Miniprotein binders against Flagellar motor switch protein FliM (fliM). Designs and how they scored, part 18

Target 1, 374 residues: Flagellar motor switch protein FliM (fliM), of Caulobacter vibrioides (b8gxb5)
Amino acid sequence: MADELDDQAAMAQWASENPPGGGEGVNEFGDFSGGMGGWDDGGGDGASERILNQDEIDSLLGFDLSGDGSDDRTGIRAIINSALVSYERLPMLEIVFDRLVRLMTTSLRNFTSDNVEVSLDNISSIRFGDYLNSIPLPAILAVFRAEELDNYGLLTVDSNLIYSIVDVLLGGRRGTAAMRIEGRPYTTIERVLVQRMIEVVLHDLKSAFEPLHPVSFSLDRLETNPRFAAIARPANAAILVKLRIDMEDRGGRIELLLPYATLEPIRKMLLQQFMGEKFGRDNIWEGHLATELWTTQMEVRAVLDEQQVPLSRVLNMQVGDTLMLNATPDSLVELRAGAIPLTRGRMGRRNHSIAVRAEAPLTPAAKKAVQKLK
Below, E stands for the ipSAE of ESMFold2; O stands for the ipSAE of OpenDDE; V2 stands for 0.75 times the mean of E and O plus 0.25 times the DockQ between their complexes.

## First folded at step 11 (miniprotein)

Design d1 (from x7 with K53R D88R S95R; at its last look DockQ between E and O 0.56; V2 from the best seeds 0.00; counts 0 for: pae O 1.8 > 1.5)
Fold by ESMFold2, look of step 11:
Structure d1 (fold): chain B 374 residues (1-374), chain A 96 residues (1-96)
Amino acid sequence: as target 1 above (374 residues)
Amino acid sequence: SDEELEEIKQRVSELRDKIEQLKERLEEARKGDPEELRKLEQEIWELLLEAWRLFVELLKAEEGNPEELDKLIEEALRLEQEIRKLLREVEKMRRG
C-alpha cells in the first residue's frame, strides 16, 4: 500500500508539472481519436502532444506546424505554453535522450556496417495501458530492468525495423521477404539479431545516463504479445520516447517507455538546473528561461510596424488621416512585453478573436531579461 | 572456402581463451578498484560485440560441412551467453 501511495504521489507530481493528460488512464484525446496506433503510424508527432491538453488542441501548433499548414494563428502565450512546457519540465532527461540519439547513431552504424541515422521524434507522457493498446503489431517488446533504480522499462521495435535489421545484417532479402508474411512467428535467428540490436541500445542508454546517474539497463525478456509486457498497472503514467532509425531507403522506429515510478529515484536530478554542466549550459538555461516566463503575468503587445515620423505630423493628426505602414498582411508581427521584444509571429484568428502565432524563438533580449530574474 | 572456415574456427578458439582470461581477471577484481571494474566491463562488452560478429559470419559462410557449421554456430551462441553472464556479474559488482 505504501508503494501505491508513492506511485500516485509521483504521478501527481509529474501531472502537475505536465498539466495536459492527467487522469485515470483514458481521456478525451485518446477516446476521441479512436486509437493511438493510427496517429503514431501516420507519422504525425502532434498526436501525442495533443493528449497533454484537451482544450488546447488548436493551441498545439506542433501538429498543425507538421501537418496541413500554418493557417491557424493563435495567441503567443498558448503557443509558448504548449511548445515549451514539454521541454521545460524535463530538461535533464531531454539532454540524456539527445545524448542517447548521438550514441545510437554511432553504435548502430558499427553494429550494421551501414549508414544509420537516429532521430528523436518526441518525448511525451502516456498511460501504460493506453501505450500497450497502441502498439502496431507485429512488433518486438523488450522488457528491461534499470538495475540501480530497481524497476523496469520497455523498448519496442516495430516490424519495419525488424525487417531492416535482419536484412542489413544477413546481406539479403531472404529473411526480410519471409517476415512480411503476417502471422508467422519470428525465427530464432531473427530474434537473436533483434535482441543484439536491443542490447546495443540499452548499452547506449547506460552511457547516456552516466553523467546524471550511473544506471545499468539489462534485458529481461523479449515478448511479441503486449499482454506479457505488463511492467506496470494500466493506469500508471509513463514517459514515452519515440526514436526514428533511418537506414538509406529503409528503417523503422524504436520506442522507449519508462514508467514515472522507474524514474522517481532520480527525479530531483532530472529537474536540477545545474546538472547540465555535463551536457551543456544552453539546454538548462533554455528550460529555466521558459519556466520563468510561464510563471509571470505580463501584458503582451503585437507591434505591426514602427516608423519615424516628423513630430508636426503627429501633432496635426486627425481622425480620418492615413498612416502608411511598412508591412504587408503576411508580415511577421513583433510581440513585446513593454520594451522587450519577445518573439515574432503571424497574425490570425481564433474563435473570432485576433491572435498571433509565434514563429520564432525568444529573442536574446527576452532571454537576458529572464536571466535578471535570477 | 576452407581458408574462411579455418579462420572462423581460430576465432572461436580465441574467443574461448579470452573468456577464460576475463573470468580470471573478474575473480581477481571481485572487490577491487572501481576504475579496474569499469575497464573490465568495457572489455567484456567489446568481446560480446566480437562474438556477435563471429555469429553473423558463420551464418553467411557458404563453405564447409553444414553440420560442422551448425556446431560452430551453436558454440558461438553458447560463448555469447557466457559473455553475457560475465557482463551481468561485473555490472552487479560495480553496483556494490
Scores: ipSAE 0.578, ipTM 0.843, lowest interface PAE 1.2, mean pLDDT 70
Fold by OpenDDE base, look of step 11:
Structure d1 (fold): chain B 374 residues (1-374), chain A 96 residues (1-96)
Amino acid sequence: as target 1 above (374 residues)
Amino acid sequence: SDEELEEIKQRVSELRDKIEQLKERLEEARKGDPEELRKLEQEIWELLLEAWRLFVELLKAEEGNPEELDKLIEEALRLEQEIRKLLREVEKMRRG
């Protein structure tokens, strides 16, 4: 009882010591009822492109909670907010983390003296608070600073990886098998070994960013409680990178969390289409991507119906509106991987889950996509 | 074995000598050659990896005088902290 009050007081105190700068910027989001005037391709002057603050980023991404929560969750804004949970694809960021995976594979092999496979499971957008609340404990959270970006990131090491690294590095020593005591605080040795692994990863992250922008990553501190790893506001949008590390029969996960505000100084560089020349045609990359693409979880969407509707109809949708689909229970559902139609199937039920039974072979488009990977 | 322990002591001594050489080169490099600073950062990083390997080897040592092993572990940790200081210093010089 007493300790819970002190933690709330500490959070309130931290919130009071970092007062939101009281810019009463009346966000008169003026009624954008104004007609889509032609995008005059006016070669606008080199206006110093203002770096967006985190609240501006969060607003653009629909992560802003400051709005009276009734209206922003209705109609088109709810659809936009649900669709804007779509990661602003930063194509260069995918390339950076792809480079990171290759670097880490080599570095961790040298670090452990074992065979290490590193894979990229996912890149997603998440709210910082939702992330902190989602971390499986026990874990080690590394707060790191991106020096040239003057901001922070978070690197999370899961319990499985901690134990795996300790076991690989200390394997043979009597008692290492006994270290899997659930709920035991990490030993000083375990913490030191994990810290070293984190420093290797942060060095590889520097090297991964180097072709794009020089960014140095410095470890600030290690935390075991997510509450002390607060580098951003709970509402703030962040990029979550999920890595898997496999070491034969052992392994675990690393998660990198980069607040959008941390990446904002380089956002334009991240939005650039593939600088194929600077990252090199690493033929190793095509092969490794091809291999990792076979192991990567592909999101398969079941598309029930597609309707072309005027934008005005979409904009006027409200919560509680009934959308009539031109789909019956017997209609063919299209299975898609991204934009590629895979096959068609019938929607059904299998136990408690909705299931789609494939009724057609893979589309020629899907076959051609797979053949381009060969 | 006593022979393995002596090899570890020799590696610790070599790490010390490399640290002092890198300190001297870093002090000379303060004159602002960005390419020399880049090389020094790489060499300091490689030295940190060597110190890490040595520390892991010491932690794996099952045989020997426990007091001597503990002393070598403490020494390896000290050397690592010195190398980390150099790394932060060279990184700061590359940013400034």
Scores: ipSAE 0.258, ipTM 0.687, lowest interface PAE 1.8, mean pLDDT 73
ESMFold2 (binder alone), look of step 11: mean pLDDT 79; pTM 0.760

Design d2 (from x7 with F55W D88R S95R; at its last look DockQ between E and O 0.36; V2 from the best seeds 0.60)
Fold by ESMFold2, look of step 12:
Structure d2 (fold): chain B 374 residues (1-374), chain A 96 residues (1-96)
Amino acid sequence: as target 1 above (374 residues)
Amino acid sequence: SDEELEEIKQRVSELRDKIEQLKERLEEARKGDPEELRKLEQEIWELLLEAWKLWVELLKAEEGNPEELDKLIEEALRLEQEIRKLLREVEKMRRG
């Protein structure tokens, strides 16, 4: 048999489905003028008159943190980290992933003709750059396009699963001589088989989204080096879904990464609870308890008023002096984390304590602070 | 042993016939009902899965004339490409 013929045929098939120049570089950078979810270096916020150099930004932010003291600096860091980790829960997406897992169990059983069980290990939020740096190599990274969303995602297949799929499909015929040694390049046949498994998963992902919103997922390219899978800026937040694939004496992991920017066009649908009945809401664990375990506590201050006063006046203040505030009981108070204003709210009473109800969205300053992080 | 190879040849022929049938149905379904297009897409997808299984079975075959086996492998890949074209066409029609 001519193994060269098999390799050449597999390469031709892969090239026809995923041309080497696949994915337009302009498309990956074409949103610079339009902005990508506010996480783009040049766009997103749309309000920037001047781009400060990195030294000026770091000094200004560090000055604010240092000026507020260590407790305030720790509080600002916790708020920033919490915002990146606790950005809006997407309840309908959790339902989609539960559906995906069930579909994949059936599809992968058919694909492998083996007893396969797919489990959802974890859903988390992560910075894109941190994810790429965390991938154990060797692995296969599939860049895919969500066509109706005009954006990209990643599927990562770990080494154990790659060899498990190859072994189960070839019946050990090629694998009986193959070395399972880390570091060797994957053969063309191995890449073809893994690509087919990836296409099965993407088909199931399409089916999992169908009741919510039709989305087609097409494979753009396969990579083995994470630096060629840069579909987002390193600081951009993404949802990471870890899936475990169990087969009798083998298996591995698939990870699905969806930048929040990719999901933005359907964010409102993903936030709705009404769609839950399309997925059998009565039998589904409502995810509110599971996702709250990721919330970080932070200190927030309610500022009633702020005034400029001469320093001599402050030094001469005595107990019993009156300070007139420009605020009424119905005035909105500003909620701050250190020096960074977060939002505004109304004072009230809850459980025999003073409380503030937030009545405005997060300020641009709060959003800018999180965008600076990588 | 030769029964396995003849069964594979029969399945290649059946796959070819099904592809031609789906081509005709797809041409008739232009401007068609969205639900009919969804059913066609599913049938084309299932045919792709069968073509993938056939290709793997050909790779595992240890019997037969090497030249004949190589020709069957080439034919299976050709048929897969035709199925992929049909799948892309129906997906495009469903989007609009």
Scores: ipSAE 0.744, ipTM 0.909, lowest interface PAE 0.8, mean pLDDT 71
Fold by OpenDDE base, look of step 11:
Formats: C-alpha cells, sequence, structure tokens
Structure d2 (fold): chain B 374 residues (1-374), chain A 96 residues (1-96)
C-alpha cells in the first residue's frame, strides 16, 4: 500500500517531467544535465569527480525501479521501462563504433581472405539480465576486460557467424560438414578460430577507442552458457551494440555489451559532440562520412496516429486494452526520420508487406536538414 | 605438394626471423619511445595474424606426410605462443 503510492508518485512525477509534447523532437530523455544545476558554487577544493557506481547509474536511468519484477513487465510499467531504456546518446560512442566497423571490415577481410562487409545495425540500452536471457543459443560469449576502465564487457558471436567463419577459414573440409549438427558442442578448432576472430575484434575496438581514450581490451574467457557470462547484475543498464558481418552468402552477428559502469570513467568524453581538432581534418573522414551518409540506413517511421490522452488513461492501460486510432485505411501516414517529418503518404499493401505511398514532396524541415549536412 | 610444404617451411623460417628481430627491437625500445612501442605492437599483431593464417593453411593441408604436417602445426603453435608473449610484453610496456 505505501510502496504502491510511492511508485505512483514516481510515475506521476516522471510523466509530469515528460509531458507528451508536440512534434518537436525533444529527445524524451530530458536533459538530466539540467537538474544538477542546483549544486551551489561553493568554492571548495578540487573534489575528484566521483565516478558513479552502477547502482547510481541504474537509478539515474530509471532501471533501479525496486518494484517486484513481475509487475515491471506489464501495462504502463513495461511502456515506461521500454521508454526509459532510451540510450543516453553518447555521440562519441557512435563515432567509435563507426570506426570499429571500418577497422573490422579491413581486419576480418585480412583474417578470412574473403570479402567481408561489416555493418552497425543498432546501438541501444538494455538490462544486463534481459540481454543474457535474449541470446539465441548456441552462441559463444566472450567476457573481456577493459583494462584502463577496470571493468568488463561481453562480446556475443551468434551461431551463424561461428559456422560462417569456420566454413570460410576451413573451406568445407573434414570438420565443417559435421558442424551443422544442431546441439553439437563446438570443437576445439572451431573454438580457437572463433577466439582468434574475437581477438581481432577486440584489437580493432582498442584502435577504435584510441583517438578518444586509450583502452586495451583483453579476452578473459569464452562461455557457451550465458549464465556463466555474468559480468554485471541482472538489473544493471548496459549499452548493446549490434553488428552484422556479411561474407558473400554467409555471415552472422556480433553483439557488444558494455555495462554503463564500464564506460562511466570516460562518460564525459563520450558526451562530447565534436572531437574538433584531434580527429584531425581527415579528409578521409569527411569523404567517408559523406559516403557512409549515403549508405547510412535511416530508420523511417510511419506514424499512423498521434493522440493526446490524459496521463490517468495511460496509467490505467492494461494488457488486452484496445487502442482506437483515429486513422482509417485512407488516412495520411506521416513518415519521419527521427524527429524530422519527411513526407505524408497513404498506407497500403504491396505483396505481403505494408507499404506507404508518398503523397507529398519532402517537407521544408527535411530539405533544411539535408542542406545543413552539405 | 612437396613444393607447398617447402613454401610453408620457408614461411615458418621467415616468421622465426621476424620474431627474433622484434625481440631485439623490443629490448631496445624498453628505454621508452611510446611511438616506437606503438609501431612494435602493430608489427607484432600483424605477425600474429600471419602465424594464424599459416596455422589455418596447415589445417587445410590434405596431402602430405601426416607426421610432417603435425610437426609444422606444432611449430606454428609454438611461434604463435612466442608472438603472444611479445604482444603481452609490448602491451605491458605501453601501459607502464
Amino acid sequence: as target 1 above (374 residues)
Amino acid sequence: SDEELEEIKQRVSELRDKIEQLKERLEEARKGDPEELRKLEQEIWELLLEAWKLWVELLKAEEGNPEELDKLIEEALRLEQEIRKLLREVEKMRRG
């Protein structure tokens, strides 16, 4: 009873701080930088800025909702928790992983002697326990240490990539035909090949971080059971980086999991919007950014409807409730790239897929956004 | 083929020579040029990749004397372990 009232007060406070704002793309993570502005400028000594612990980070990110974990997966709490899993955009981390993708493309090409394409699918936040429970098995999990950060990360290699690497490297001979037996433990050779690939990726990760901060990554161990890859508490917030590796007709996925506590020592550096001069005028970077901007998959959202509803109605949502949209089959759907409205279109069907036919030219906002990139 | 086996033996010999050269350069570099240590780390890493490629090629060898192939595999693994020692040493020197 008392605890339920405090939870409702916390949700009501969060919802008052995050009103369902109109279509200005406010990153719905309110600038939590603004709330700490009230610490009085008391001219005391050089207090070493205390590195936040994981529980402090989890509290700031709203992961430490001490609510009985059964209720957090249902109704509004699931929506709030899914919204609270918004990534604190670390602009420099995106740059680091874009650099990693380039390095890995070269390194894995050299390692496999095949044509390799590496892509960044997504960067997201996730609870460590939810991540471990989401890993498709069989997989190899590499626990690695970030030496200068005195903490751990996890690198997950999916089954498709394991088989692809072994097939590329061993060329279909004596070992590989037998590998497609579902549920067979990985052979020593398979494990060694995957370990070597992981060591290549960790080396490239070191090189990717180097312009920002020197970080050395060392492989601690390989695990095949996620339960033995526990480097953090189940509730702890982590950054999840999803990479895809394509090798002609083969490939798979690598996932990097970095607990926020692992990155905390360099968080200030990661929050920097521009490494101005130190990423020198690498005309290669402008050229590569220009080229990668052309290849950059933009998530385009089709917004069916937007409704302003009272918070009380949202809080009372239950699993199985029917939300009536004010959208008809003939309604115009708004296409957005992030917060920028691109155009409007009619929703339809093309074969087995939902399709949107653009009915209007690019918005002035979209045109202006493209012009700022030139 | 016997020719491929001789090429592999030559590559093993070249790897040994490169390892010894890198050992000497690493001993000289102990006196603390960070830039030379960075170059050495990169060269040692590249050499590790070469040793890994050689090992994979040996695992792919279908034809030849099995005993000679097994010996070359063992040798490639020894070279890998030596290179890994150098890598750990240079990494330690760069962090120190």
Scores: ipSAE 0.620, ipTM 0.866, lowest interface PAE 0.8, mean pLDDT 75
ESMFold2, look of step 11: ipSAE 0.717; ipTM 0.900
ESMFold2 (binder alone), look of step 11: mean pLDDT 78; pTM 0.744
ESMFold2 (binder alone), look of step 12: mean pLDDT 78; pTM 0.744
OpenDDE base, look of step 12: ipSAE 0.605; ipTM 0.863

Design d3 (from x7 with L49F V56I D88R S95R; at its last look DockQ between E and O 0.55; V2 from the best seeds 0.46)
Fold by OpenDDE base, look of step 11:
Structure d3 (fold): chain B 374 residues (1-374), chain A 96 residues (1-96)
Amino acid sequence: as target 1 above (374 residues)
Amino acid sequence: SDEELEEIKQRVSELRDKIEQLKERLEEARKGDPEELRKLEQEIWELLFEAWKLFIELLKAEEGNPEELDKLIEEALRLEQEIRKLLREVEKMRRG
């Protein structure tokens, strides 16, 4: 994990320092003299930290459609592309969104006057067009501007959350037949309430970014048709943040879409290793550990037998040697997560797979390990 | 009830007075104290939440004159728009 993060950070840094353009012949980057105003950062001979344009980002991330897809699937590029197709882990962005979840939990509780749980389901990379085509309708799409970044993002509220917020806020009273009339346009009241919730979330997003970089988020417009929420090109890479909001028996999803071009001005800051002190170490580690603990694939080992043997015996093992285990088909197998014994079970078959049926409750050690995470 | 309606009218009046006070402080804060602008932004957000609560209470009102409730809802929405305008003004001042 730490080493994989260092390898991914090193690969992302290497990809940023060595853009793939060094080959001879492709001078046909035509004069895209499209006048995005040069940040005339006036001063010294330091290698001008050229902010990558979206097409350069897309090429780095393997989102470029123009490459004849044969060569980019081989060698170092395939490794880079496979590592970059895995979300360019912006470690600081994960921290920002963990902070957002905590802020939103408090703000939405105050907003609804109900118990609200906010969780981070996933952070991923997606093409902007693929995202727009994947949005379950009906939804509300909020186009927002990141003011200091001079670019846009998209916040999508799903139908379940819209109805849940309206129902929690209005208590079912004023003829808001919470009848999900499929295909009914949202009422003015529903739109107003959702707009307010979005403004709360955008405020919390500002507060979440503040320890990293001051970014103000302003709501530009609400859209109900994804076609009118076009803030980027269909091919453009974007970060997709999936949030879940649970309000007891109600809830739904918010999705934040940030084009890589929107984050590019702060990309170096987002690539920085954990600035734990600015974000408040304890609460971030609790949130991030909670989110990562839910997503961490814990390797569960089924230990058939454990024998103490001299190292000389292990070193003298040859291919074809038969190891006799002190285990029978009816022997209890120990299930372990790392060094912690979880339970004991019997080994059997389920279809084509070996299966272990747990025959004992979780060990006191496993229970104590889970309790130390509380 | 008529008492609840009068309480709501009083809260609407208090919100108006707070909006005017924040407008005056914002005009003074144009002199560029970043810390005062941060405080004003926070107070404007708090006021926006108060206006939102008032609007939700008005939407939840089951009893009363419908025409008077609709007028108070329109007024609460107007106040909210004025508060959002102040918020945008503070945000502009913090960026400039």
Scores: ipSAE 0.324, ipTM 0.718, lowest interface PAE 1.3, mean pLDDT 73
Fold by ESMFold2, look of step 11:
Structure d3 (fold): chain B 374 residues (1-374), chain A 96 residues (1-96)
Amino acid sequence: as target 1 above (374 residues)
Amino acid sequence: SDEELEEIKQRVSELRDKIEQLKERLEEARKGDPEELRKLEQEIWELLFEAWKLFIELLKAEEGNPEELDKLIEEALRLEQEIRKLLREVEKMRRG
């Protein structure tokens, strides 16, 4: 997500425009009936901001109403609630599209028999009408259906990528030279080849969403005029994903547009910050989490010895008194983070400083503390 | 070039045989076994890639009898459509 102001506005529009409603739709909390019995359930892990609920925030701001009661206070509460909703962006989309990029790199290498690298340039929010007006022409716009979500999305292929795919697949045969002349309609063969690439991308998108929710993405039609790709109202907000496809001497861009209305049935899953269990067999997800944990700095103490001493001895201690430790210079030292023992090690010297080299594996208590992050 | 055309004919025949094998497996697949349906879907998808490669090779083959090449291209497109039908069916079965 880019540009916090646009993100906040898109989030507010999505929440106000497309709430789950009626008795036929899936209730946002109905499928998760486990323990949400009140307004303050407190189920969030590890973040102090998550333990602050709306009642606590209202108290800090001086609200004394149990509900809406005055225009001035109602207006302030609406602004604060809008800001809180704006901070609940869709963080799981970064994880899904990281997976998509990896899948596409493999699939497009197989599809083209060439060295292909796929990169994620940007995830942002945009109004649908603004997007359609921004597309550089000529381009191919694929309207696709998210079958389980019962709604549509767009996949836009820029001119450079269309040219690159046709050239790579045909090697300059059966129309590649004619393709290099801008301003002409695409031939039937060129449309077929681009359609196949689009189908590869949609299949990879299905695979990228699979740990979160099974969604099939089927191609509905190809368009070259954005006026025929109106899958949403111009004011509706959408997620825009920009992907770069690089080959050795060519390439181009693919843009994926998903209206928030299309994502609405799975928005709760997309709002989660981590889905470690569902993505636990994804090497990239495990690598991201492990890297973040290993780069976190913590205070470590080296404990030489620990003794119980009568209080009278402590109160009568004077400068110069000797306390015998049950330790030698070669004794193992316990490394601790707070009360949690991490490992044991031996003292030594590195440069002009004292150092401790770990001589034992991580303790079970430390391992349990790390596992609670999953 | 005639040897290349016979190799392509062999691959078209192999593709047809694989399609028939997948049709039989789809008929036998258990509705309530998601792992078997997932494996079958992956195999159908991989066969679609094989069909796409074969189509490209036919487009690049400009030697031999033009009408024979056109027949092979038409056959490859027909087989591709059969594979797409299988893919849609297995996806529908996985939805329930």
Scores: ipSAE 0.534, ipTM 0.828, lowest interface PAE 1.4, mean pLDDT 70
ESMFold2 (binder alone), look of step 11: mean pLDDT 80; pTM 0.768

Design d4 (from x7 with L49F W52F V56I D88R S95R; at its last look DockQ between E and O 0.39; V2 from the best seeds 0.00; counts 0 for: pae O 1.7 > 1.5)
Fold by ESMFold2, look of step 11:
Formats: structure tokens, C-alpha cells, sequence
Structure d4 (fold): chain B 374 residues (1-374), chain A 96 residues (1-96)
């Protein structure tokens, strides 16, 4: 047992060696915004701004916050499950899945000897039970084990892809129309061919995770009935990755589902970019905050001090009057968007302009406000 | 037509020989050198992938004795399982 890893240095090196992007970048991250719409609209008063404290934030990140009472436990779990759909952004997973898509494009071209293009449609959060109920049948569901994580995941192959793969491997253009639904059970040959494709995909997934954390993914079983693929409780949250497989005149979809329980042992690595004091002066946290501010098109104010003064003094102020601020050159400056405090920072100079470097994590109020912006 | 079947038989035999070589190399890997184990793991995967393609070629074969072809398919499937076993063993060694 040893903490020989420097979290900041390891994550920076990993991000530098595996940048997100390329022609197949994640362009459909919008599902995160869709989960935020109704959480705090139930307020009936004008001063009701319930902000999450540190204990509630720890619960949202999967920490066990439960007492002995059963009623108290059910209420807290319902709140946590609802918030998890809104807050399940894992930035390092985008990098992993961008890499997965590139690897799969290469390996599936080799596997099929055909032109194959793999695209990432989206990464989202979903309740496990809702996912199982949403799968269009017939389909093949592969239960796989993440060996180092000591837990399971699910890989779903839709019927269009099943028949496209069988057709390309065995016959080319003979029977070339992709069929959405067949009225028969899958044959043994169809199942064994799809299993091999699944094993290729699981190997690519292993390779995609390697720079972050080595994980071996082994196929446990294939199912055609979702009831036999219950790897998590129905209310448990999971990450859902939708992949589109394009072949010339055919193709289909693969969906990868990873319960948060499966990701728990590496959650710190997946979330590390949002830890407050772990970020250095030129780190990924600063980059994420700056990007979010520009994307939102909000006016940001840097507040040095705030005072109450008589209105008569304000109206009678003249050039040359002095107003003493309770601040020093080394004081932290509060960054605000309207009335919402975003963070605190240290003043400096960039070029010929005054600049503020954020030196603290985003406030709970700011996180709640970003959650509401969709 | 018999030439295609004999070529496939030769590839099955070559696959078997490579499996035995990898088994020997895996048993000789005593030191936990992560880079050597990683390279061995990659070679085992590449062999499994080759076995996948050979199995598909056998399914497409239309020539030869049907009984002989079925036996070759069964042997290819057995070889795949042996390679999967080797892959699991090297993955376990890299974990422990």
C-alpha cells in the first residue's frame, strides 16, 4: 500500500498524451443540460435559494450518507438519484470514449474487411431500470466484467448491426438489406459471430482505458432477454454511451452501459479535474472554468469590496473624494455573475490588462446556477 | 478445391504451434516485468484475432469433405478457447 502517484502530474500527463478531439470528437454532450430543467423550479418564495452544502455534494458524488432510519434513507436516496442524472459529468470519460471510437473504427475495419466508421452519438446518465426497459428488441446484450474494478457492465448490440455484421462476414451483398427486426431467434452462427465482434470491442475498450487506468474487460455471457442482464438495481445510475456503426449501405448501434458502482474505484481519476486545491497555476481546472464562462455568455464582475454608504454621501461625491476599501493588494477578489458568487481569485497582470486567476473551486451556488442553465 | 482445404489445415496447424510457443513463453515469464508481460499479452491477443479470422474463413469454405470441415471448425473453436485461457492468465499476472 502506497500513495506513490502524484494525482496532478499523472492527470496532466495523461491529458497531454491523449487529447480529446480529432474528426470523431464528442459533439453531442447536450444530454447533460437536459437533466437540469426542473430541479429547483418548485420554490414558492422569492428568497428560497437552496444551495447544496458539502455533505449533499459528497452524497451526489456517491459517498454513503445514510442513517439507521429507513424513512430518512429513502428520502435522501431519491434526492441523490435525481441529482445524479444532472451532475454525472465525467470529463475524462469523453477522452476515453474518443479514443475508443478511433480504435473501434480500425479494428472493425480489420474484423469485417469492409469500410466501417464508428461515431460517438452521446454520453449520458440514465437509471439502469429505465435503460433495460428502453432497449428495442430483438437485441443481444453482453454482460461483461471489468476485472480490476470487480464489477460489471453491459454492451448492447441492436438487430440492424447484428444482421449487418453477419452479412458482411459470411456473404457480402447476398441478403444485403439491413433488417430492423427478425421474427426468429438468432441462430448459433449469428450469436458466435456477434460474440467475436463484442470481444474485439471489449479489447478496444481495454486499450482506451489503458492510459487512465488498466482495466481488463472479459465477456461473462450473452443475453437476449433484458431481465437476465440485471447487473445493477433498477434505481442505480449508470453512464450510457451510444455508438453508431456506419457501413456503406448498412450498420447499426452499439450501446455501452457502465453503472457508477462499476466506475467507483476510479471515480477520483475521472473527476480529478474538478478538485479544488489539486490544480496548479496552469491546470485543467482553470481551463474548464474559463471555457464554461465564455460558452455561457455571462457578464462577470470582479468585486474588490462591498460597503454600505449613506445615499446622501453617494449623491454628493465629488472628484477627489476618497472611499476606503477593506482590501489589500494581496486580498482575494470575488468573481460574481450578478448576485451569484462564482469563485475567488488573485489579481495579476496579463499583457497590459488586469487579470484574475481563480484560486478556489466553484462555489455551491455557482454549481447550482450552472445546473439550471440547461 | 482441395488446395483451399489443405491451406486451411496448414493455418490451423500453425496456429496450434504458435499457441504452444506462447504457453512456453508464458510459463518462463517469472519476473513481473510489466513491459514484457504487456508485450506477451499483445501477442496473445493478436493470435486470438487471427483465430477469429480463420474461424470465419472456415465458415465460408464450401469445398472438401463436410465431416472433415466440421472437425476443422471444432478444432478452431478449441484453439480459440485455449488462447482465451492464455489471455486471462497473462492478464491475471499483470494484475498480481
Amino acid sequence: as target 1 above (374 residues)
Amino acid sequence: SDEELEEIKQRVSELRDKIEQLKERLEEARKGDPEELRKLEQEIWELLFEAFKLFIELLKAEEGNPEELDKLIEEALRLEQEIRKLLREVEKMRRG
Scores: ipSAE 0.671, ipTM 0.889, lowest interface PAE 1.3, mean pLDDT 70
Fold by OpenDDE base, look of step 11:
Structure d4 (fold): chain B 374 residues (1-374), chain A 96 residues (1-96)
Amino acid sequence: as target 1 above (374 residues)
Amino acid sequence: SDEELEEIKQRVSELRDKIEQLKERLEEARKGDPEELRKLEQEIWELLFEAFKLFIELLKAEEGNPEELDKLIEEALRLEQEIRKLLREVEKMRRG
């Protein structure tokens, strides 16, 4: 609801800022004045739906930096750009990565001959340049190609996972413990072992996509410097998938970065609501989802206030405007997990952190949601 | 031990034979049976895991002639590269 309103607000603003001005300027941007008519399920003609390019995706997602950097910091664009952590929820992509986690758990167990737990930490949107700049070094970056999509992705292996894989695979040898020399370049052996792990993960990624669309992933190269892993423009929007791999007392992280342009050919399929039949009633899924849901970090939001305001008022907001909340320091804050209200509490401070003291038991909605997981 | 080294050499030979058999089957499968290509892809992956296990065993070997172990490690890596070529080839055939 809020995110859909923000997307509609962004689209309405884009449409208002680009009025069909009668000037002879050959704006090669074809008249996207095609009204956002309702998604009428009209079985109309096979107009080859134009695959959006990355710049068009970035513009739709408000990642376009082509604007003089003053305007992007003002009004709704600043709110949108700050709120554009709004991943266009691709519900089928969540299912694909959940399938990937299950596949990887089995494959990595076979690969390491150890007990491996794989979890999905988060799926988010990020600018490609911001991602490359955020990668903790040392790391191994695998550039891979999605063959049927004719585009690239990035798989990042963190230092902890590299050392953990090397230690699990080569454990017992004198000197494996000594390989944790900070700042040493990865050895040929370490690179080979990590490459094998990456190849296994890319195979599982293929198998994860298979029920949705056949996509083959091929490793192009390994990089240790993010600057050489440039598969997209710094401004380009990408999906970031954070995976965690735990091997008893060892482990680390894998991050998958998929530019939106890479997924664009299959975007419609990714927007489909639950293909429950094709992914099967994997009873293992209900059990594993139940187990992983218990370990999954749930984002709990503290909602201070909710105001219904006209879209025009939101569109006219500027940086430096003071929003008066109807909340007082003594007002009850609503704790939510996604759309589900959990409880109400009072805001306070605990040391240097803002804290919410729960004043009510879990809502009946939250209790019912938890009971459906049992 | 010399026996372990001979067992490893035998496993290397068996991997070579399996690679050649898969090459022959892959050349026959160019005639476009999607189900045979799927089976071949699976068998190639299984073989890649066998070659990888052998490589890890060689890397874990504490005893033996270092020069002979290094040669076997290089050979295991070469076999893995050949298996990866087959994997790319079968994947290409499944896409075409």
Scores: ipSAE 0.309, ipTM 0.726, lowest interface PAE 1.7, mean pLDDT 73
ESMFold2 (binder alone), look of step 11: mean pLDDT 79; pTM 0.760

